# Ledger of designs, part 2: miniprotein binders against a2bj90

Target 1, 235 residues: a2bj90
Amino acid sequence: MSRSARRKTSALNTVLRVVEVFASIQGEGPFTGTYSVFVRLAGCNLRCPFCDTRYAWSLEAGKPLGVEELVEEIARYEPSLVVITGGEPLLQRHPLNSLVEGLESLGLRVQLETNGILPAPARDEQLWRVYHVVSPKDVPVRVPGAKLHPSWVDYARATGRAWFKFLVANEQHVREVAEYVAKLGIPRSRVYIMPLTPEKLDMKELLELHSRIASLAVKWRLNFSPRLHLLVQLP

## First folded at step 2 (miniprotein)

Design a06d
Amino acid sequence: SELLKRAEETIREAQELLKEVIERAKKLNDPRLQELAERVVQLLAEAIKAFQEGDLEKVEELVKRAQELIREAKELLEKSEKG
ESMFold2 (binder alone), alone request of step 2: mean pLDDT 80; pTM 0.745

Design a09a
Amino acid sequence: STEDVIREILETLKKVQELTEKAIEAAKRGNLEEAIRYQREALELMRKAAELARRIGHEELARLIREIIETIERTIKAIREYRE
ESMFold2 (binder alone), alone request of step 2: mean pLDDT 82; pTM 0.779

Design a09b
Fold by ESMFold2-Fast, scan of step 3:
Structure a09b (fold): chain B 235 residues (1-235), chain A 84 residues (1-84)
Amino acid sequence: as target 1 above (235 residues)
Amino acid sequence: SPEDVIREILETLKKVQELTEKAIEAAKRGNLEEAARYLREALELMRKAAELARRIGHEELERLIREIIETIERTIKAIREYRE
């Protein structure tokens, strides 16, 4: 066996810390409405005040699961899309590349959700070939320690497989997003604005917020992402 | 003087930013051990900055530094637990 073959074999037996695996509908971003399996990885490098998944912040929240076992579990759902989220999935980058390799070998479409602080995939990573929704936390909602890695803009331009999704509450936030993406050279066609949903909104308030942010998306010529799962009461 | 101490803190924050950028670059190369070393170095500098802010009674600056420390500590813990 060659050294490369040995390394690949070892990687396939690497462990991921997994919080949960469940089937639902992708409620956000460019694949909204798609039947998906969600794989929530443990660990995060941020502590966002508006985070809905605080239970995933610690790596200790995740159960150790082998990559091959996880691929088999995901495949049983027969999903149209595998959404790898967390926490911050790129904190488990090495076994994540192995997971992506396994999923791609089965012809499954993969989307990664990331805060974009860690670098975009390099061309020799399995992650180079999958879809990425990057949620920057440095603008307009300022989170201490958050800064989008510039390699994500290069990756988006080179591959067409990255989009940038921003949480916004009002028109001033949208203006800040527009200025930010113009400065970085991110095409507007790859930018989504999404409602920043405070805790415990009722359905009427949630719909009204969606309407307001959607109207701003039209006005500013940006794409709009709903939070569809919240509107239809899915996980 | 308090102004000299604030200047020292700001220079420390600049070094912490550089170390954080080096940690990101190391992670890009797949070297989580090197990334963790840069983050630990950044943490040591931030702890010194927090003590300086406390000594001059600058509550707002101490609070901001404390938030950054917590973020770095949680990131280091996540990397360490992932390797274990």
Scores: ipSAE 0.000, ipTM 0.153, lowest interface PAE 17.4, mean pLDDT 79
ESMFold2 (binder alone), alone request of step 2: mean pLDDT 84; pTM 0.806

Design b05a
Amino acid sequence: SPLEEIAKELEELAKELEKLGYPELAEKLRELAEKIRKAIEEGDLETLKEVLEELLRIIEELERNGHDPEELRRIKELVERVLKKVEELL
ESMFold2 (binder alone), alone request of step 2: mean pLDDT 74; pTM 0.694

Design b05b
Amino acid sequence: SPEDEIAKELEKLAEEFEKLGRPELAEKLRELAEKIRKAIEEGDLETLKEALEELLRIIEELERNGHDPEELRRIKELLERILKKVEELL
ESMFold2 (binder alone), alone request of step 2: mean pLDDT 73; pTM 0.651

Design b05c
Amino acid sequence: SEEERLEDEIAKELEKLAEEAEKLGDPELAEKLRELAEKIRKALEEGDLETLKEVLEELLRIIEELERNGHDPEELRRIKELVERVLKKVEELL
ESMFold2 (binder alone), alone request of step 2: mean pLDDT 76; pTM 0.718

Design b07a
Amino acid sequence: NEELRKKFEELIRKWEELAEEARKRGDYEEAIRLLERALELARRALEIARKLNDPELLAEAIRLIAEVIKVAIESGNPELAERAIEIAREAIKE
ESMFold2 (binder alone), alone request of step 2: mean pLDDT 76; pTM 0.710

Design b07b
Amino acid sequence: NEELRKKFEELIRKAEELAEEARKRGDYEEAIRLLERALELARRALEIARKLNDPELLAEAIRLYAEVIKVAIESGNPELALRAIEIAREAIKE
ESMFold2 (binder alone), alone request of step 2: mean pLDDT 76; pTM 0.725

Design b07c
Fold by ESMFold2-Fast, scan of step 3:
Structure b07c (fold): chain B 235 residues (1-235), chain A 99 residues (1-99)
Amino acid sequence: as target 1 above (235 residues)
Amino acid sequence: NEELRKKFEELIRKWEELARRAIEEAKKRGDPEEELQRLLERALELARRALEIARKLNDPELYAEAIRLIAEVIKVAIESGNPELAERAIEIAREAIKE
């Protein structure tokens, strides 16, 4: 590369390791049913035994993409929502803040999916302004190494832009979630329980599991998140 | 630092060999519990060394790979009923995340 070309390319300040970019319907959480573009970032700081996206665990699974190129690719889908997921997207926090800034400049709504182990955004981060669905892995099924960073509860109270989503298989799990959120002072209105879906369930089994967890959400006065994309066979 | 990267690659290769042996051991009938525990202990030590090299190189890609190795040891330790080993691996991962 020439010196002038190097100077121009060195002005690029951020690169993200991206596993995949695709359009689908948000199947989970408070924005269920929204036409979305999913950006799956590489790398994860956990190895959940029930993980559906093991292919994203390594940073090597991601292709390097410049923030500007990624923003342009996302914009071509004309989404109602941009879902940034992974792995753990906060492992790439610096370039992620730049991505969020670019997306907000286009008026796009952004939602992050995070395991909540790394600290919540600070007020001076671009990430402070977007929505976060935090999936703690310390309850009900204890994932080794997982502990929700306490700043996420403060962030949720300060901004109203965080919800807590828990994978549950049975009523004992829901009880443990209820005790956990009460202890941390998380309002029930910000809590979702979602079916823990084992691999290779048929449609009847998926529906029965969804029905059972939804009934428990009513009983325990918590919000219910489906896995809608699994039920309608979307990625 | 070419020398440290080669050392990292060698540790990864050794770790993968131990992981393969641990998987085969777990499949056998009978009580291979002691052998599996020894393989997991060795795998954890190699993962810890890989993490130290990744820190020295300040390379996020190698750092993520080292974390992946530690996470695999945690997973197998839990699945094989070795909670004490899992707890030790958790402590190593917790220190890495904190940094």
Scores: ipSAE 0.000, ipTM 0.086, lowest interface PAE 23.0, mean pLDDT 76
ESMFold2 (binder alone), alone request of step 2: mean pLDDT 77; pTM 0.739

Design c02b
Amino acid sequence: DPLEELAKRFKEAVERAIKLLEEGKKEEAEKVLKEAIEEAKKAGDEELVKLLEEALRRLKEGDIEKAIELLKKAAEYAEKRGDEELAKKIEELIKE
ESMFold2 (binder alone), alone request of step 2: mean pLDDT 73; pTM 0.664

Design c02d
Amino acid sequence: SEEAKRFKEAVERAIKLLEEGKYEEAEKVLKEAIEEAKKAGDEELVKLLEEALRRLKEGDIEKAAELLKKALEYAEKRGNKELAEEIRKVLEELR
ESMFold2 (binder alone), alone request of step 2: mean pLDDT 73; pTM 0.700

Design c03a
Amino acid sequence: DEKTLEELKKLAEEYLRKGDYEEAVKILLKVAEIALEKGDLELAIEALEKAAEIAQRANLRELEARVYELLARVYEALGDKEKAEEYRRKAEEIR
ESMFold2 (binder alone), alone request of step 2: mean pLDDT 84; pTM 0.811

Design c03b
Amino acid sequence: DEKEVEELKKLAEEYLRKGDAETAVKILLKVAEIALEKGDLELAIEALEKAAEIAQRANDRELEARVYELLARVYEKLGDKEKAEEYLRKAEEIR
ESMFold2 (binder alone), alone request of step 2: mean pLDDT 82; pTM 0.770

Design c03c
Fold by ESMFold2-Fast, scan of step 3:
Structure c03c (fold): chain B 235 residues (1-235), chain A 95 residues (1-95)
Amino acid sequence: as target 1 above (235 residues)
Amino acid sequence: SEVEELKKLAEEYLRKGDAETAVKILYKVAEIALEKGDLELAIEYLEKAAEIAQRANLRELEARVYELLARVYEALGDKEKAEEYRRKAEEIREG
């Protein structure tokens, strides 16, 4: 086989840039409390200011890892859930579909975390059949240039496999989220609000913040996501 | 610049053999340029995206790139080019 054909096949279908793989408890969203393996993809980090500023800026942060090797590594943890996260996992869409195929062949449940800027999966993608937690950066955090792709709303309605998760600090943020999801036609049953945790909260302050945001979730008839890993001091 | 940083990111993915991701990033650059009214920049990046998609046999993405090129040329007032790119997208989707 020619070098070009061999290079393209390997790189397009079998290699992901990975920052870290570790076991923990999913602390957020609809699968809170689930024993999970987290796969953080580095090559999915955008160097654009409108992307979540919490993501790694460096494109070289991750190690190239073959899909088959990654599937084996994940499987050794015997997880109830595989959480694929990073900067933006959908930037590595083609090898990501191959990873999902491998994980599903082992009967593993997969959840993708995405900013929703890139389109939702098409029916012919392996990604169509897995769970997605979408974190729009349009509101209330408001990252310039970040806009939720409208296909995510259609995907959520069609499959029941997408939820929308928003970081909120106060009632004004919750109001902005409620207006945003109503305007876009996102069902309230698919919406989670989650405490925006500032740096250096003690345990009492952290619990008080969780209580306050949970109360707002009840008041506004939205779902509540804790940051459980922070409460139980896990990574 | 945001556009320049995304361009470098696309070149990085292309260099590593991930043509699909490179095309998607260039498409996103073109969308940002179109939103800002920079039609010339949008065309430049979409032409690059189309060439990469064609070489890598990414037919669905190639069709999407041609569809956006048609929209950009419509905005520019070039109906002939817009019709040409709509036809190219249709030919890919049908065969």
Scores: ipSAE 0.000, ipTM 0.120, lowest interface PAE 20.0, mean pLDDT 80
ESMFold2 (binder alone), alone request of step 2: mean pLDDT 86; pTM 0.834

Design c03x
Amino acid sequence: DEKTVEELKKLAEEYLRKGDAETAVKILLKVAEIALEKGDLELAIEALEKAAEIAQRANLRELEARVYELLARVYEALGDKEKAEEYRRKALELARELGDPELEARALLLLAELLREL
ESMFold2 (binder alone), alone request of step 2: mean pLDDT 82; pTM 0.787

Design c04a
Amino acid sequence: SPEELRKLLELLKSDNEEVRREAIRILGEIARRNPELAEKIVPLLVELLRDPDEEVRKAAAEALGKIAEANPEVVEKYIEELEKLEED
ESMFold2 (binder alone), alone request of step 2: mean pLDDT 77; pTM 0.719

Design c04b
Fold by ESMFold2-Fast, scan of step 3:
Structure c04b (fold): chain B 235 residues (1-235), chain A 104 residues (1-104)
Amino acid sequence: as target 1 above (235 residues)
Amino acid sequence: SPEELRLLLEALKSDNEEVRREAIRILGEIARRNPELAEKIVPLLVELLRDPDEEVRKAAAEALGKIAEANPEVLEKILPELEKLLQDPDEEVRRAAEEALRRI
């Protein structure tokens, strides 16, 4: 049986382990400022030292929700964007494809946040048709076990539906990111640098860090992602 | 049959790579359908991801992907091992790992 045929026959009663569903403003990446519903899926294949969502690391942190019930809940918010995040959403790949199918049937725009260790979508997956923000953890602040799967670069070139977002603290980090994306053939237009925020910065320090990293983005001709939700104190 | 299961578990340790490959395929199907047996079978199939024969490693990746798809509770034990297999020296083994991870 093919992957597509197998997945279609198990569409009934597909279940996702969900940590939380909430409305907010997308604070990061190419859709910054968009009214969004966030769906945080449980489970992660990394243990990043700077992780803000450690409560989502275990699959047991998520409550089982049926795909149809989740689609209905999301739709009630009438969002401009559905952000599927985690942990690592691709750990629940089969039911995630079913969720995406349901959301697309309603005309909703979907963005996936992923660490890019697991392979990019194949053409026969529903995930092929949605937006992806890939956050590699192999540069500049190396996380043990992290390695970007090369299929993400191919997916980005083929579809124009992937961007690469990097946490940076200083100019040396930006230089390492620039070298990394050049070696992989990632166009600079698809690259975002974002401030690596230490715990408990005051608002002045947070704004100064944003200003410094934004200036580096201009200097290196890369896109800048704020962490807008931190600046405006939203979840 | 309990006797057939024992023979298949012994076949995983056969000197013949073709016998190991077929045992993996059959045990993978059994573990996919029987969550109770998956806990016992998964660790043995994980060891075969490091088998000297590339066709055996490929079969183990395919079987583990199918088991994890049907039994999410063993995913945390399988996932790190399939991720390591993405660096395998054999191109076809790497492709099998990619397909297994997409199946989850």
Scores: ipSAE 0.000, ipTM 0.302, lowest interface PAE 15.9, mean pLDDT 83
ESMFold2 (binder alone), alone request of step 2: mean pLDDT 87; pTM 0.882

Design c08x
Amino acid sequence: SAEEILQKAREYIEKGDYDKAIELLREVLEKYPDSDVAAEAAFLLAEAYYRKGDYEEALKYLEYLLKHFPDSPLAEEARKLLAEIYRKLGDKEKAIEYLKKLIEEYPD
ESMFold2 (binder alone), alone request of step 2: mean pLDDT 77; pTM 0.727

Design d01a
Fold by ESMFold2-Fast, scan of step 3:
Structure d01a (fold): chain B 235 residues (1-235), chain A 86 residues (1-86)
Amino acid sequence: as target 1 above (235 residues)
Amino acid sequence: SPEERLKELIEKVAELARKYGVPEELIERAIRLAKENGDPREVLRELIREAQRQGNTEAVKELAKIAIELGVDPEFVREIIEEAKR
């Protein structure tokens, strides 16, 4: 390897475009209720009509931050979990691996939230060692351009460190999810259904939606993810 | 100029990505990232991985040629290709 290639690779591995860093409670998925620091990376490869974080779609929404600076900022919160989200964080894959390396060196638990369009981690990536919540957007919500990369199923089977979280509005959506995961061979124990929340629901409507989707999770023998932060009015 | 050369190389990479059937949203994101960082290698790395998974050896060859035109070390391009085979 040439010195020039090493220097350029190192530079790409050390800067991330970051929208926000904040402490909250993980409201979704297998780690619901955990005191967490959220790191929202800029940029997304989808334009979901139901997206509640549209401000992160543009890479320009992110401030360039060095990995070392970001690790130090995260560590000051003393979190039980670091949630790396966005946009689509795998769009900044190489510096993301460097961030994960830094966080793991401090003994911090890391969870990545991804739409699963880009490939799952390879064994030699730092990302191989952390938890992943994959949120496919091809089923049932049918976002244009979305397609789950098949390597995520292999990664989940090989590591036990991936779960699949699906947005659902009704029983027909749950049926489509059940058929989809059966076809791909995803174990139901790794599958979460989560309420698809319209932008303007009052608290009563939000609770009623959660109740309906939770009941469907029981009926279909799938795991349920709330959107707990919305129910308790946290970011 | 260096700016004109970067633009030309990014456009060549984008054209190959469209030929592969890569979603337009991803191509647009990759172009923005390359312009912001002044380095289109991130786009090339992901496209080479995708071509390799599809078994499209001709596409891998074309991406390797573009990477060399971008001034990427040929040995580094070889490492990306070998990594994608894992």
Scores: ipSAE 0.000, ipTM 0.111, lowest interface PAE 21.5, mean pLDDT 78
ESMFold2 (binder alone), alone request of step 2: mean pLDDT 78; pTM 0.729

Design d01b
Amino acid sequence: SERLKELIEKAAELARKYGVSEEVIERALRLAKEGGDPREVLRELIREAQRQGNTEAVKELAKIAIELGVDPEFVREIIEEAKRELG
ESMFold2 (binder alone), alone request of step 2: mean pLDDT 75; pTM 0.691

Design d01c
Amino acid sequence: SPEERLKELIEKVAELARKYGVSEEVIERAIRLAKEGGDPREALREYIREAQRQGNPEALKELAKIAIELGVDPEFVREIIEEAKR
ESMFold2 (binder alone), alone request of step 2: mean pLDDT 71; pTM 0.599

Design h01
Fold by ESMFold2-Fast, scan of step 3:
Structure h01 (fold): chain B 235 residues (1-235), chain A 99 residues (1-99)
Amino acid sequence: as target 1 above (235 residues)
Amino acid sequence: SPEYLKKLEEIIKEFEKLAEEALKAGNKEVAEKYLEAAKLAREALELAKQGKYDEAIKKLHEAIKLLLEAYKKTGDERFLKTAEELEKLVKEIEELARK
């Protein structure tokens, strides 16, 4: 087989479209403050108007990287956490399962960030065994096409490895989240509210927004996620 | 010179031009990002001229990462466009390294 034919065959099963790989601190969710390597996969099935990562929307935004090459690159950082994000990582589900297998074989902790539109992992997937932060975009932010797949609630109950992180701008949004979570039977211990940050906030405004949303989290008995990387000026 | 070296030199000039435009507009932060990308691309150019393709590719990936981060922060399509241009050059250099 030629180099081109062998590469083409491998690409169908074990190649990911990767936008960026970088070390930072996880600024969001249940692992806030953890030294992490971020792996941003290309492609998204939503077009959120508040999206910080519009450059990742197209699959063509990503460089094709072999799973083994990517595992080696990630391992060089010696991270406490590997954060796989996107776009929407589950659009590349098959090679993503292979990546997770490689990372787990090295003892690395893996967290997936997902919009939750595509189904939760099945028991026979490598993805079943890792952590998931699900960021629904149907409530409260009402992105068209963004319905949460009901299997994520079942997955969270079965495994204890999923949390639900909601973008909120005001108390009405928090009320909508509380009603949504209660209707779906998601435990409050698995729910985070996070500030919906407009593009052009200065540091004082950013801190004031964080303080306001954190106070609402206390009032409504929900967990609070900062956007810590924005506050400390990291990527 | 091979065609990809000419393309890389043209992209470096484009970064320098975009940095000058940003400074003229009073946007020092945007200018710094383009100048850093130009520096990384210039380092890659010199490495590629020496046949050090793997090192050149690494420098171009650093520049691409920087430009995509700037696009994320600003929403300025010029950062995305220039990152895509560098990615195409990386693919050309990767094919040459395999020959």
Scores: ipSAE 0.000, ipTM 0.089, lowest interface PAE 22.2, mean pLDDT 82
ESMFold2 (binder alone), alone request of step 2: mean pLDDT 84; pTM 0.832

Design h02
Fold by ESMFold2-Fast, scan of step 3:
Structure h02 (fold): chain B 235 residues (1-235), chain A 115 residues (1-115)
Amino acid sequence: as target 1 above (235 residues)
Amino acid sequence: DTRKEFEELLKELLELYRKAVEAAKNGDWETFRKLMEEAEKIAERLRELAKELSDPELQKQVEEFLKLHEELKKLTEELIKAAENGDKEKVDELLKKIDEIIKKLEEQLKKILEK
């Protein structure tokens, strides 16, 4: 049996709808502070009221870009990390797997940011091999239609390549997160709490919010994710 | 056997709808279109087989299913047109409607199979 029968590349596996590509510092999650290139894919399966990237919600918000061209563009930045985000990047799963294959062939480290509604990667996907930061929207923020797919917990246990990042505003939210992850069997070492930032905080208010949430992370023995790019005024 | 052929077509159709919703979620409109074309052929065969089974309740459920299938076809045509026109808001609205109707189709097929 030929490998090409399993790896047949169609035109559908070679084009992504891309909103933007830019260099910045990863401001969130386990790779905070890393020089990164961000690839924002178009389309989202949620409509979160606190969303900062509403311009990416529609698939038509993205320009069609070939996978090979996108890989070359990313490589020119010489990043320490490629962050694939959106919208919801898994809505473009087939060409996304091809993009990941191309990036890994160049030795680039890849992180996917996902809302976790769609299933986690299967072992035969290129996505199985990269890092995933899953941002559930069912707890504590209760976005309608948001349900974490149970396969993400299995993927995290099997690979050690997934973390779960939760937006929190107060201690009650942290308590709900702690109960949620305990119920699902997610180790606390894989859990990040991150400040839910209301629109238009001044710098003093933003820093005070970060301090409060960080203190709660210590109290509840969870990891803390800043929103570092907001604090240092980067995209 | 007519009954066995009927059940196999229902299972195949359920699988096609699952693949179609995955293609739509992946923005793979060409695969979605091809899967819906295949589903249409199976739906036509299903209608003919239901008549041969002479079960009035089963025929009623198949006709209800086919009405949902026709509604899905209309939404698919609207989706393609909205995408071609660059109507971002309409594409997102139609994707949500398509997901909801496919879920109803899957539920209806499972109900028919359990009988």
Scores: ipSAE 0.000, ipTM 0.112, lowest interface PAE 19.4, mean pLDDT 79
ESMFold2 (binder alone), alone request of step 2: mean pLDDT 80; pTM 0.729

Design h04
Amino acid sequence: GPEVEKWKREVEEILKEAEKYIKEALETGNPEYFEKAAELFKRAIEISLKTGLYELAVKALKRALEVARETGNPEIVEKILRELLEIAEKTGDKETIEIARKALEEFRRE
ESMFold2 (binder alone), alone request of step 2: mean pLDDT 77; pTM 0.701

Design h05
Amino acid sequence: SIEERFEEIVRRTEELYKEAEKAIESGDPERAQELVEEAHKLFEEFKKEVENHPEYQQLVQELEEIHQRFNELVKQYLETGNPEVLKEIQELAKRAIEIAREVHK
ESMFold2 (binder alone), alone request of step 2: mean pLDDT 73; pTM 0.646

Design h06
Amino acid sequence: DMLEQIEKLYKEALEIFEEVLKRAENPEQAIETVKRIAELIKKILELLKDSKDPRAQELIKRSLEILLKVAEWAKKQGNDELYEEAQRIIQEIIEILKS
ESMFold2 (binder alone), alone request of step 2: mean pLDDT 71; pTM 0.628

Design j01
Amino acid sequence: NPEDEKLAQELLEKAIEYQRKAEEAARKGDYETAIKYLEEAVKLLEKAAELARRIGHEELERLIREIIETIERTIKAIREYRE
ESMFold2 (binder alone), alone request of step 2: mean pLDDT 83; pTM 0.797

Design j02
Amino acid sequence: STEDVIREILETLKKVQELTEKAIEAAKRGNLEEAERYQREALELMRKAAELLTNPEIRKQVEQILQTTKELIEAYKKALEEQK
ESMFold2 (binder alone), alone request of step 2: mean pLDDT 74; pTM 0.594

Design k01
Amino acid sequence: GSKVRIEIEFSSPEEAEKAAKEIAELAKRLGLEVEVTVEGNRVIITIEGDPEKVREFLEELIKLAEKYGAKVRIRIETDDPEVKKAVEELLKEY
ESMFold2 (binder alone), alone request of step 2: mean pLDDT 76; pTM 0.710

Design k02
Amino acid sequence: MTKVRIEIEFSSPEEAEKAAKEIAELAKRLGLEVEVTVEGNRVIITIEGDPEKVREFLEELIKLAEKYGVKVEITIRPLE
ESMFold2 (binder alone), alone request of step 2: mean pLDDT 75; pTM 0.665

Design k03
Fold by ESMFold2-Fast, scan of step 3:
Structure k03 (fold): chain B 235 residues (1-235), chain A 80 residues (1-80)
Amino acid sequence: as target 1 above (235 residues)
Amino acid sequence: SEVEVRIEIEFSSPEEAEKAAKEIAELAKRLGLEVEVTVEGNRVIITIEGDPEKVREFLEELIKLAEKYNAKVRIRIITR
C-alpha cells in the first residue's frame, strides 16, 4: 500500500458515523442520575427483538463527524459523563479510541455501552482507561449470534472498570443470570439486573415492573438498574 | 452509502491464519461483498467494501469464525 493511500485511510479513521448527540440524565447502570451527553454511534452486530433504537442498526443511519468536531460539540454541554452508545460502538473501534483520547484530554469521564461480543480493550488502547457497561445478550434473552467475549471478565477483574447489565422480565430470568455470572466468575458487585420493558406500558405498570425487578435484585443479592429516564420522561 | 471496514485478526499460528483467510474469502463471496485478504505471519488483515447491512452480516459471521479459533479481532470502520 502506498504512503499516499495510507495517509488518506488514516485521515478517514478520525471520522465516526454518529446517529445523535443529546444531553440527558443517565437512567441506567452504575452512574444512574448523572448529567450526561449521549453519543449514539451507528451500526450494530445484533438484531435484538426488544431493541428500542432500531434506527441505529445500519451504519448508513449515521452522519459522518470528525473526532475533533465531535469532541467540541460534546464539550459545549459541559457534561459530568459522556455516554458512548449505539448500535454497537466497538464496530467503530479505531476512531472511537481517538474520540476517547480527545475527551480524556479535557478531563471528561467516559462510559461505553457495549453488547460485549467484540473483545474488551487491550492495555495499549485509550478505551482501556474508561468505564464499560456490558450488556450480554446470550443470557437470559438469548439473542441469536450473541456471545459474550471472555476477555470482558478478565478486563473487569484487572481494571474494576466494567459492569454487566442484564435485561430481566421475571424470577426465572434472574436465576439464569445468577447461574451465568457464577459460572463465569463475575462478582455480584459488578452485576446489574434491569427491567425488560415491553412497548406501551403506562406509568403505573412501568413503576410496578421496576418494583418487582428491584425486589428480585434484593432477594438474589444483585444490583438493580432502573430505567430512570422512562420514569421521569426524559430521552 | 457504501462502507469500508478494515479488520485485523491474530491467530495462534501462521498455518491457522492461512486456513482462516481462505474461509473468510469464501464467506465474503457468499455475501456478494468485495474483499481484500492478506496474511502477515499469524495475522489476517481484511479490507471489505459494500452495503452496510451486508457488511454487518459479514462482521457477525467473521466474529463467530474468530471465536472458533480463539483469535483476537480489531475492527476499524472508514466512513465514505
Scores: ipSAE 0.000, ipTM 0.148, lowest interface PAE 18.7, mean pLDDT 79
ESMFold2 (binder alone), alone request of step 2: mean pLDDT 82; pTM 0.771

